# VHH binders against q9y6x5: the designs that were tried, part 225

Target 1, 379 residues: q9y6x5
Amino acid sequence: LPPKLLLVSFDGFRADYLKNYEFPHLQNFIKEGVLVEHVKNVFITKTFPNHYSIVTGLYEESHGIVANSMYDAVTKKHFSDSNDKDPFWWNEAVPIWVTNQLQENRSSAAAMWPGTDVPIHDTISSYFMNYNSSVSFEERLNNITMWLNNSNPPVTFATLYWEEPDASGHKYGPEDKENMSRVLKKIDDLIGDLVQRLKMLGLWENLNVIITSDHGMTQCSQDRLINLDSCIDHSYYTLIDLSPVAAILPKINRTEVYNKLKNCSPHMNVYLKEDIPNRFYYQHNDRIQPIILVADEGWTIVLNESSQKLGDHGYDNSLPSMHPFLAAHGPAFHKGYKHSTINIVDIYPMMCHILGLKPHPNNGTFGHTKCLLVDQWCI
Short names: E, the ipSAE of ESMFold2; O, the ipSAE of OpenDDE; V2, 0.75 times the mean of E and O plus 0.25 times the DockQ between their complexes.

## First folded at step 10 (VHH)

Design wc5 (framework vhh_5j56_2)
Fold by ESMFold2-Fast, scan of step 10:
Structure wc5 (fold): chain B 379 residues (1-379), chain A 127 residues (1-127)
Amino acid sequence: as target 1 above (379 residues)
Amino acid sequence: QVQLVESGGGLVQPGGSLRLSCVASGFTFSGSDYYAIGWFRQAPGKEREGLSSIEGSSEGYTSYSDSVKGRFTISRDNAKNTVYLQMNSLKPEDTAVYYCAAGEYIRGSDYWTYDYWGQGTQVTVSS
């Protein structure tokens, strides 16, 4: 039987939640599997960029999904906040489900992972659900397990996406123990449901399951706002993305806009595109704007308005608060093994290895994940 | 088309109470964890401030800003598609135009996306 892999994402699941809250079902999953305590994500630490990095093994400047809101200066196209389905945005990389379908006679299945409802290089996931936030976790899981058991050619790669704990992290902030305890208990119960469903259907022993996330969450406050309107008049620029990384498209000379912004707040860094730190790997793409503003952790950029966000992400990817974790279980993985840190781009070549696929050129390092796998030697 | 209509504003003395209502049409917020209705206010010369929200989930989880916590209470009547804001112990600094807005959380949003706004109702706290 060909190897099978289910990749599950709980959006905004900060790694440190594992230390501060109880997860009996997730802990039981890890007991017979592996845990990576911190996954260093790509910059900018946002949903669409990091979900696409997981499945391509590429930095954002290489795969082209550089933010949740984008503008392409060459083609003059805008990526909408309503999940733009134009293949143009996604075609700068080849995600793993496309490779899975093209290299062998195999199928892919998807429950709402970003990009899976878009034809990419004329290939869409063999089975997929159009994005709809109202669809329950159980319905997503029922479809995925149906497709894993009842498809020809066989589904060998499946994805499952869930919006929590990101929504509640934004609303309550990660330091609200009462509300976050309730939210995280519900997620742990969903993990219990996942494992139980896979056991009942006879899938559990032969399926590789990865549970991960795209980013973490940090506490914000009404006392930590940067009012961009106090720095610069709206007539000088077009705003492509706001917070905590603002993407600025100048309507006048770039140097004039930069000079208005560069010393406006001690709590944000202002970069001309060519001056963006190399460590971000966030420079070489037409969708990265001529000026970016990067707020310090916990600071929110606003336009003459208060922010209701008590939590946010998008900050510097070196911050532990921005890091998710990775847990995995299945025939490919060791049992009871704990690893400290990997890069989020390392997940792609590991998944290609598990599935027997030849990876496209990528920024991940297979050696970083070798110790997780039973068929590999750590060196 | 989604519409939100606020009512119940007016003039009240310090220490008084008002109940605002927000009637939603073309939109049903009940039944989803990712739908919410929020109350906001804006005073002259000040930034717009979020005050309270209630989720569309069966549990109807609520949130409050620190400036109104303990004084204001949000509630809903699902049969009427109406959300209420009960305002007690009103202070002169509560004087503002009060808005309700309907929000949805979708993957890739930085927060609840409040795309639909009412026209506002004036609340004045003065003698």
Scores: ipSAE 0.414, ipTM 0.720, lowest interface PAE 1.9, mean pLDDT 91

Design wc50 (framework vhh_5j56_2)
Fold by ESMFold2-Fast, scan of step 10:
Structure wc50 (fold): chain B 379 residues (1-379), chain A 127 residues (1-127)
Amino acid sequence: as target 1 above (379 residues)
Amino acid sequence: QVQLVESGGGLVQPGGSLRLSCVASGFTFSTSDYYAIGWFRQAPGKEREGLSSISGSSEGYTSYSDSVKGRFTISRDNAKNTVYLQMNSLKPEDTAVYYCAAGEYIRGSDYWTYDYWGQGTQVTVSS
């Protein structure tokens, strides 16, 4: 029987939530599996970019999903959370479900993972759900488990996406212990439901399960706003993305726009594209705009208005508040092993190894995940 | 036709109470965790201000702005497809047009997007 893998994402699950709240179901999962305490994500620390990095092993400049809002000046196309189904945006990389389907006559299944409802290189996930936030976790789980048990060719790679705790992190902020406690308890109960469902269906002992996230969350405040309209008139530029990383397309001379922005706030950095720090790996793609603004942690860029966001992400990927975790269980993984840190791009070559797939060239390092796997030595 | 309809506004004296109602016409409020109904207000010459929201989940998670916390209470009646805003200890500065809005969180939106808005109901707090 071929190896099987279920990849689960809880959007915006900050790594240190595990230390500040109780997760009895997740802790039972970890006790008989592995935990990576911090996953260093890619810049910018946003949903679409990091979800695509997990399944391609590539930095954003290489896979082409460089933000949640993008503009291509040549084609004049726009990408957003409500306009994300044009294959043009996704075709700069080959995600793992495409590779899985093209090798050894295998199927893939998907419940709402970004990109899985889009044909990429003319290949769409064999079984998928069109994105709809109103579909319950239970319905997503029921479809995934049905497809894992009742498919030919067999489903060997499946993905499951859930919007919490990101939605509540934005609404309440990660420092609201009362509200975050309730949200995180509900997520732990969903993890319990997931394990119980897999056991009930006879899948648990032979299925590899990874639970991870794309980014963390940091506290914001109405006392920490950067009013872009106080820096520059909107007639001088087109705004492609706003906060906390603003993507600026100049309508006039680029240097003039840069000079108007450069000294506007002590709480943001202003970069010409060629001056973006090398450590971000966020420079070599046409979808990265000529000027970017990067707000300091907890600061929100606004257009002459207040912000209702009490939490946000997208900030510098060196910040621990931006880091998710990774937990895994199954025949490929050790039991009771704890690892400190991996890079989010390392997940892809690890998953290819588990599934016996030949990875496409990628930015991950298999050696970083060896200690998690029973068939490898990390010595 | 899909519509949100506010009612219950009017003239009230300082210290008085009003209960605003928001009823959905042409659709049923979602019970999804990612669906929220919010109350907003806008006074002449001021920006629109968010006041309170309630989630579609069975827990009915609520939030309040500091200006109304302790005085206003949001609640749902799913059988009547209605959301209420109970306003107590009303002040002259509470005078505004009050709007009901239905919003949804989607992956990558980074906040609730309120795409469905009512026409508003006038609340005037004056002696």
Scores: ipSAE 0.497, ipTM 0.756, lowest interface PAE 1.5, mean pLDDT 91

Design wc51 (framework vhh_5j56_2)
Fold by ESMFold2-Fast, scan of step 10:
Structure wc51 (fold): chain B 379 residues (1-379), chain A 127 residues (1-127)
Amino acid sequence: as target 1 above (379 residues)
Amino acid sequence: QVQLVESGGGLVQPGGSLRLSCVASGFTFSASDYYAIGWFRQAPGKEREGLSSISGSSEGYTSYSDSVKGRFTISRDNAKNTVYLQMNSLKPEDTAVYYCAAGEYIRGSDYWTYDYWGQGTQVTVSS
């Protein structure tokens, strides 16, 4: 039987939630598996970029999904969110489900992971659900388990995406202990349902399961707003993305726009594209705009308005509040092992190893994850 | 297609109570974990203020602004597709037009969008 892997994402699951709240089902999962306490994601720390980095092992400048809202200066195309199914945006990389289907006589299945409802290099996931937020976790799980058990060629790679705790993190903020405790308890119960379903169907003992997330969450406030309209008139630029990383396309001389913005707020860094810190790996792509504004943690960039957000992400990827975790269980993984940190781009080559796939060139380092795996020496 | 209708506003003495109702048609707000109904108000010459919300999830997560916390309670009746705002210990400062709005969350949006709004119901707190 070929190795099988289910990759599960709970969007916006900040790593330190594990320390501040009780997760009995997740703790039982990791007791017989592995836990990576912090995953250092890619910049910018947003949903679409980091979900694509997980499945490609590439920095955003390399895979081309550089934000949740993008403009490509060469083709003049706009991308606003998951509603745009143009393969153009996704074709700068080869995600693992495409590699799985093309290198092996195997199928892939997907319940709403970003990109899985789009043909990429003329290849779409063998089984998939079109994105629809109204579809329950149970329905997503039922489809994934049906496809894992009843497919020919066999489904060897499956993905499952859930929008919480990101949705509630934005609405209530991570410091709302009452609402966040209830949200996180529900997620833990969903993890319990997942494990129970896999056991009932006879899949649990032979399936590798990774539970991870794309980013964390930090507390925002109406007392921490940067009003861009107080700094520069709208006639001078086109706004491609707003907060907490603003993507500015100048309509006048770039230096003039930069000079109007550079001293606008003590809580925002302003970069010309070539001056973006090298550690971000966020420079070498036509979809990265000529001027990038990066708000300090917990600050929101607005256009002369209040913000409804009490939580946000997208901030500097060195911030622990932006980091998710990774837990895994299955025949490929050690039992009861805790690891401190990996890079989010390291997940891809590890998954390729588990599935026996040749990875495409990537920014991950297999050595960073080898201590998690039973077939590797950890010295 | 989606419509929201508020009712229950009126004139009340300081310290009094009112219950506002918001009836949704054209969608079932409890059908998705990523639906919500929010209550907002706007007094003349002031900005619109968010007061309270309830999620469409089975848990029915609730939120309250500091100005109304402990005095207002949001609840739902899924069979009637209706959301209520129970307003107690009303003050003259609560005088405003009250609106309900339907909210939705989708992956990558980073915020809840309130695209459908009721017509509003007037609440006046005066002796």
Scores: ipSAE 0.732, ipTM 0.876, lowest interface PAE 1.0, mean pLDDT 92

Design wc52 (framework vhh_5j56_2; at its last look DockQ between E and O 0.74; V2 from the best seeds 0.00; counts 0 for: pae E 5.0 > 2, unsure alone 63.3 < 65, grease 24.6 > 24.2)
Fold by ESMFold2-Fast, scan of step 10:
Parts: C-alpha cells; sequence; structure tokens
Structure wc52 (fold): chain B 379 residues (1-379), chain A 127 residues (1-127)
C-alpha cells in the first residue's frame, strides 16, 4: 500500500498569527504531529511563485514562475492571475504531481492549487478542479476526500488550496484584530472539519497531512505610498508588475531609465537585474525584467492614485512578516515535535521522500527536514 | 449579468438619518466567501470614495472608512438578496451620489475588484 500525502495551503497565513490568536483545532493537530514555526519562503513573496516553489523545490529563477504578473519578450506572452493557463509559463520545472504520476503509475488529485489545472510537460493532475474562487472549502474537501478514497490507480498525492487569510489580509490588514480574529477562527474551524471528515472516512490514520502557506502579510497605509509617476514618465518604460516589487521593461536605454528611478524614494531600492542581491536567488531567468524596484516593508508603489489594500506581501523574504508556518500529521511524522525554521524549497524533497519518489534536481536540503520524520536519524 | 439597484436616498437635515438599500439580481450575494457588496459615494468633481463593505461569507465580515466609522452601519438580508447602509448623524459633506458595487477576490490578485455597479442614489444633506 503506497504512502499517501495531502498538502493543504491557507494562502497568506503569517507564522506570527499562531502566537497572537487561538487555534484549538490546529493546536490539537500539532499536539499529535509536528510544527515548523517559520518557513523562509522564496523571493518574491507572492502566491504563484511560492506555491510553485513548494511543489518543485526550486527558486523562482529556476522554476520560471517569477511573479504573479509576467512578460516574455521573445514570445510576447503575458501571465496574470486571470491568464495563468498557458503551459509555456509552467514548463521550466516538474511539479511533484507530475513526478508522482510518471514514476509510479499513481494518481494525483487537486483542489485549486496553482498550476494543477494546467498540463505541464503534457501531464495534468489525474483529478482536478478548474480554478473558481466561488467553490466552497467544503466542496473542495468533498472532492479531494472522494478521490483519495475511490481511485484507481490510487491517489497518493493530493492538494487543497484556500484563498483565506490572504483575501482578508489584503482588505483589512493584519492589524485589524477584530476582522482577522474572525477570519482566523473560521480557518481553524475549517481545519477541524478537515480532520473530522478524514476520520469519518477512515483516512486519518494512514494519511500524511501537511498544512502550510506560501507567505505572510504586512500592514500597508495611505501614508506609505511611492508614486512612480513622480519619478518617470510612462513613455520611457512598460510596466510588467507594480507592487511591492515593480518589474520595469525600458523603452529607451536601460541606464537612462535606471538614472530616473534610482533616487526616486528613500523607501524603495532600484536594481539593475545583474545587481539584484544574490541572497534573493532572483536573477537567472529571462522573465525577470531589466530593472526591478523593491519597496520597503509596508510601502506600496502606485501610479498617481491611492492604494486599494491595507495589507500586502511580496516584500524581502528575510522579513518575519513574510514567513508562513508548516504543520504536519501522519505516519511519516513525529508526534509533538517543534522545529524552528526550514526553507520553503525544503518541503519538496521531504514530500518526495514520504512518497518514495526520486526528486528532480532542486534547491532544497533534505537534512533540514529529517528531524520531522520517524524513519530518519535527527543528526 | 449582475445588476444592482440602490434606493432610499433623498434630502435630509444635518444630524438626520437615512437607510439605503441595494438589491442584487443575477447574483446571489451569499453564494461565495469571495464576494462582497461595497458602498461607495461620489460628489461632483471628486473621486469615488469607498465607505463600507460586507462579505458574502456566513460571518458577514464588515469594513468602514474612517470618515464614516461609528456613524454608518452595513447589514444584509440574504433571503431578500439585499444589503443596507444605515447612515446616522449625517453631515453636509456626506452629500453625494451613493453607489453599491459587487466585488470579487481571486487567487493571486492581491486586491478586491468591483466590476458591477448600480446606477446610484442621490443623498443631499442641507440645512
Amino acid sequence: as target 1 above (379 residues)
Amino acid sequence: QVQLVESGGGLVQPGGSLRLSCVASGFTFDSSDYYAIGWFRQAPGKEREGLSSISGSSEGYTSYSDSVKGRFTISRDNAKNTVYLQMNSLKPEDTAVYYCAAGEYIRGSDYWTYDYWGQGTQVTVSS
């Protein structure tokens, strides 16, 4: 009987929320499982890039999903949250569900994880739901559990994605304790529903479950805006992505655009592509534009307008506010173990180990996660 | 297609109260956690200002701009597919056309978009 793994993401679940709010259902899950208090995500700290890093074990420059908005100068193609289904964008890496289906004649199932409704290297998740935000958590859970219990070949890898607390984090900001308390309580109740359903269906004892997230959230303000229009005219560049990391494609000489931007704001760093800090691992991909602007935490880059959001992410991945957590339970994991920090790229080789898959070359280090696992020596 | 119809506007004295209604059709307000109804206003020559929103989730999460917090209250009646804005302690600067709009959030958007708008209802606060 092959091992089974369910990977669950609650988008934008900042690690620090665990210390500032009560999560009775999640705490019961952790009591009989493992908790990694901080997961250091990849730069830029955005949804599509980090979700793809979790399932490939690669930095963004290596897997090719380098932002939530991308442009390829050779093909003239554009990527966005509403235009994400072209396999071209996803084909620079092999996600774990593709490896699962091709190495072992096993099935994969997916409820809304980014990329799972796209054929990647001519392989799509065996069972999947096309992305639709209107589909309830309960319906996503019902489909995943049905596929885990009633599939041939067996579903051994399943994913489940939920947009909260990211949606509310953007709308209210993480400092709105009243609204965030209600959102986080609802998420804890959904975790309770997930565990209860797995138990009722006889799946709980033999299923490995990972609950994680792609990034955190920081407070933004109308008092912390960088007006790009005050620095440079629109005629000099094409804007590929705006905030908090702006991707600039020059229409004139790159040096001239850089000179207009470099002293624009004390709250924004301006980089020529080759000068992007090595620690970001955000340079070696043609989808990364010639000039990148990085706003300081809590600052929003705008085009002569107010911001529509009170919370945001995408900032420097060294910031604790950008870090998610990881909790896990199941036969592969120790019970009651707490670990301080792993890198988000470390999740992929750990999952490959649990599933008995040979990982593709990746940026993760298996040694970083071995203390979580019952079949490994923690040394 | 989604349609929104506002009602309840009119003339009121400073310090008075009005209750606005927004009826949705072609869309069930409570059908998604990632739907919201927002109230906005626009005075002549000014930008459209967001005032309040209520989510389509069972919790009915609410938000208010600082200019109206404590004076305005948003509520919903899901059986009537209607959202209300109770406006108390009205001031002359509250004079504007009031709009309701249907908003949506999707994975990776990083913001809520309001693509469907009512035609507006006039609120005039005068001495």
Scores: ipSAE 0.727, ipTM 0.882, lowest interface PAE 0.8, mean pLDDT 92
Fold by ESMFold2, look of step 11:
Structure wc52 (fold): chain B 379 residues (1-379), chain A 127 residues (1-127)
Amino acid sequence: as target 1 above (379 residues)
Amino acid sequence: QVQLVESGGGLVQPGGSLRLSCVASGFTFDSSDYYAIGWFRQAPGKEREGLSSISGSSEGYTSYSDSVKGRFTISRDNAKNTVYLQMNSLKPEDTAVYYCAAGEYIRGSDYWTYDYWGQGTQVTVSS
């Protein structure tokens, strides 16, 4: 039968939630498939960049979605959570659903994965939902399974996105055991519903399913604030993004702005663009601003105000708190295999292999994921 | 357009109780986990302080600030599109103008925004 793949993201699902909370449905999914305990995501560890890295195999500097808030000085365009539809932002890469549906006798379906409601290279997902946070998981799942089961040409690649546990992680913080336990139990129930629906429709045995996430979550506190106004007047720069990685566009001499910021807090690193550590792969794109500020884990950069965030992400991608997990089940995957770590960019070439697609140039390494796959020898 | 109207403020002695109401229009509960009604207050000379919130989903997730946890209870009546704040064991430091606000979460914003505010209702706790 033709290879099919469903890629599912539960936003903000920190890897160690698996050890610290009960997930009977997810654990059963893992038992019959594979688990990668930590996925090292890309810097900055934000939602839009990491979702695009999964489906392109590229670092943020290479795919052009470098933050959740961006500014392009040449075109004067702004990107944000509510202004994300301009193909200009997305066109620096080709996501897997575009490559997939351009093959003969194939289509792609999407329930709200970032970018799937945008015509990237004049190509939008064959079946898609416009982003709307009010749409229930059940309705998203109903649409995806309908498209997987009833489309001609057949849907061979599908995506499904859900906002939790990210939304609750920001609201309560990952250390709020009462609220996070309730939230995570609901997510496990949704995973159970997903599996049950696939079984009832006859899809379960022949569909490959990846359940993953884009990043984790760390605890924030009113005791860990960096007040940017204490270091520099707003009039000296344009603020493109604030926390935990601030993007600073100087309005005056860049060196003067840097000097005002460099000793502002021992809990913040200040980088000129050319001095950003090479390990971040976050330098070679015009959308990355001339100065960035990188807060230490759990610290929040604020202007002249209190923060209402109890949890956040976006920090250094070496931090275990920023890492999601990956679980997978289906005919392409071993049963009962656990792997410690892959890079998030490795997911793309693996997915291309499963679907028989030629990957575009990317930063992933197929060898990192070959032990997950039944058609590969990993010894 | 979302509109919010507070009522139930007034003068009360220390240790007393009040129940505030916030009637919403242009907003229906059960529409999304990503809508919420929150209660805030602002005392003279102080910044506005968040007190409690309840989500717009059938689950009705609640949160409380440390300053009111155990004394204040947020609840809602979906049929009346009304959110309540039951305030018990009131103290003089609870004296403030109390506001309700409606907010939402959008993926990629990484925070909740409260863009719709009521006009406020005065609560005064004094002997």
Scores: ipSAE 0.080, ipTM 0.514, lowest interface PAE 5.0, mean pLDDT 90
Fold by OpenDDE, look of step 11:
Structure wc52 (fold): chain B 379 residues (1-379), chain A 127 residues (1-127)
Amino acid sequence: as target 1 above (379 residues)
Amino acid sequence: QVQLVESGGGLVQPGGSLRLSCVASGFTFDSSDYYAIGWFRQAPGKEREGLSSISGSSEGYTSYSDSVKGRFTISRDNAKNTVYLQMNSLKPEDTAVYYCAAGEYIRGSDYWTYDYWGQGTQVTVSS
């Protein structure tokens, strides 16, 4: 039988939640599998970009999903959470479910993973759910497991997405122990439901399951605001993305806009596109705007309109607060093994290996995940 | 489609109490875990401040800012499609226009968007 892989994302699950809260179900999952304690994600540390990096193995500049909100100056198109269905935005890369879908006697399934309800390279998952936040985890899980169990051609790759703890992290802030304890308890229970469902269907022993996330969460405060309106008139630029990484499209001379912003706050770095630090791998794409503003950890870029977020993400991808975790279980993985760190782009070549797929060119390093796999030699 | 109407504001002495009401139309409160009604206030010359929220979930989870915690209580009546803010031990610094807003979390927005706002109700705390 061909290998099967289920990729699960709990949005905004910061890595150190595992150290600070109790996860009986997830810990059991880890005990019987593997854990990567920290996953260094890609810059910007946002939902759409990082989810696409997981399934493409590419930096954001390469796969073209460079933010949750984008603008293409040539086509005049906009990308956002409410406008993400145009293949134009996704076609700069080939995600793993497409690669898998095009193989003989294989199909893919998806429950609301970013990009899965869009035909990419004229290919869409054989089974998918249109994104709808109102759909319960249970319903998503039921569909995914049904497809994994009963489909022909067989579903060999599936994705499952859930919006927590990101939504609550934004609302309460990650430092709210009372509320986050409740939220994370629910997530652990969902993991329990996942495992139980797989066992009940006889999938548990043969299915490879990866549980991961796209980014973490940092504490924000109303006392840590950077108001752009105090530095530059809004008529001088178009805001494509706001916080904590603002994408600025100047309406006047770029240099003038830059000069008005460069000293706006000691808690914000201002970059011309060509001066963006190489370590971000966030330069070589036309969808990256001429100027970007990067707030320090915990600082929020605002306009005159108030922001009520108590937690946020999108900051420097070297910050531990931005890092998610990865846990995995199944025949491809060791049992009871813990690894310190990998890069989020490393997940793609690993998944390709597990599924026997030839990976597209990517930025991941297969060597970083060898110790997780039973068929590899760990050095 | 969604409309919010605040009421219950007025003049009160320090230490007094008020109960604000927010009547919603266009949606039901117990519809989604990712819906919420929040109370905000804005004092002259100050930025708008979030005070409290209640989720649209069956559990009705609540949150409070530090500035009002222990003094204000948010609640809802689904039958009346109304959210309340009970304000006790009012202080002069609580003087502001109070707003209710309906919010939703959407993947990719990365914040709770409050797209629907009431007109506001004035609360004045003075001797």
Scores: ipSAE 0.337, ipTM 0.693, lowest interface PAE 1.2, mean pLDDT 94
ESMFold2 (binder alone), look of step 11: mean pLDDT 78; pTM 0.788

Design wc53 (framework vhh_5j56_2)
Fold by ESMFold2-Fast, scan of step 10:
Structure wc53 (fold): chain B 379 residues (1-379), chain A 127 residues (1-127)
Amino acid sequence: as target 1 above (379 residues)
Amino acid sequence: QVQLVESGGGLVQPGGSLRLSCVASGFTFTGSDYYAIGWFRQAPGKEREGLSSISGSSEGYTSYSDSVKGRFTISRDNAKNTVYLQMNSLKPEDTAVYYCAAGEYIRGSDYWTYDYWGQGTQVTVSS
């Protein structure tokens, strides 16, 4: 049978949750597969950027989805969670489902992964669901498994996205053990349902399954706010993105705006675009604004108001609280192997290898994932 | 179109109790993990404050602000499409207009967005 891969994302699943909570179903999955304890994601540590990095192997400055809210000064277009279907935003990279469909006569399937309901380079996932948060995990799983089993040409690459534990992480904060325990137990039960469904359909033994996430979560507080209105008047700039990375488009001289912001708070760093640290790989794209503010972990940037967020992400990608994990099971993967760390951009060339696809140029390093794979020498 | 109607407000003495009701129409919040009904209040000259929410998930996850935790209880009656806020041990500081709001979470929104609001119901705790 041709190699098949199902890529599953639980949004906002901090790696540290694995140590602090019980996951009997996920533990059984890992026991017969592999675990990468930490995945170092790309900066900015947000949903749309990191989900696109997983499937392209590119830093955000290279794939063009640089935030969950973006502005293009030339076309005057705006991108947001409610206005994400213009192919313009996604066209700076080729995601793996497009490569899968174009290199060989193969199909792709998608349940809600960011970008899969948008035609990219005139190619949309062969089977897909338009994004709708109201659609249950069970319905997403039923569609994916139906497509994996009954398609012609065969579905060889499939994606499944779920919004938790991100929604609850924001609402309760990751340190609320009572509420987070309930949410994470439900996710573990959903993993059990996924494995059971694949076994019932005869797919389990021959399917490669990756379970991962885009970022983690850190605790926020009403005691850790940066009021941008105390730094600078609203008339001097257009705000493109707010927190914890603010994207500032000056309406006056850029240096004047920078000087008003630079020393306003000890809990944020203020960068002119050309001064953004090279380690972020967040500089070379027209969608990155002239001034970027980066809040310290757990600090929220606000406009003369309180924040209702008890948890957030988007912070420095060197922070362990921002890191997700990766677990995998299937014929391509060793059994019972534990690995410490990979970069999130390394997932794409690994997936291309499993599927027998030639990867587009990317920022990942295949050597970083070799020890996970049965057909590779670890050295 | 989503509509929310609050009822059950009124005048009560300190230490007393009230039960607020929020009836939703044009919207079934149950069966979706990413729908919620929240209770908010606004006192004269103050910002609107979030108090409690209940999720549309099968588990009906609840949350409470520190100012009301242990005194207020949120619950739902799915057959009546109604959410309740049971308020016990009321204090003069609880005097405000109480609002019911319907919220949803969307991937990439980074928080819950409450786009539909009721008209509010007055709660006065005095004497």
Scores: ipSAE 0.535, ipTM 0.767, lowest interface PAE 1.4, mean pLDDT 91

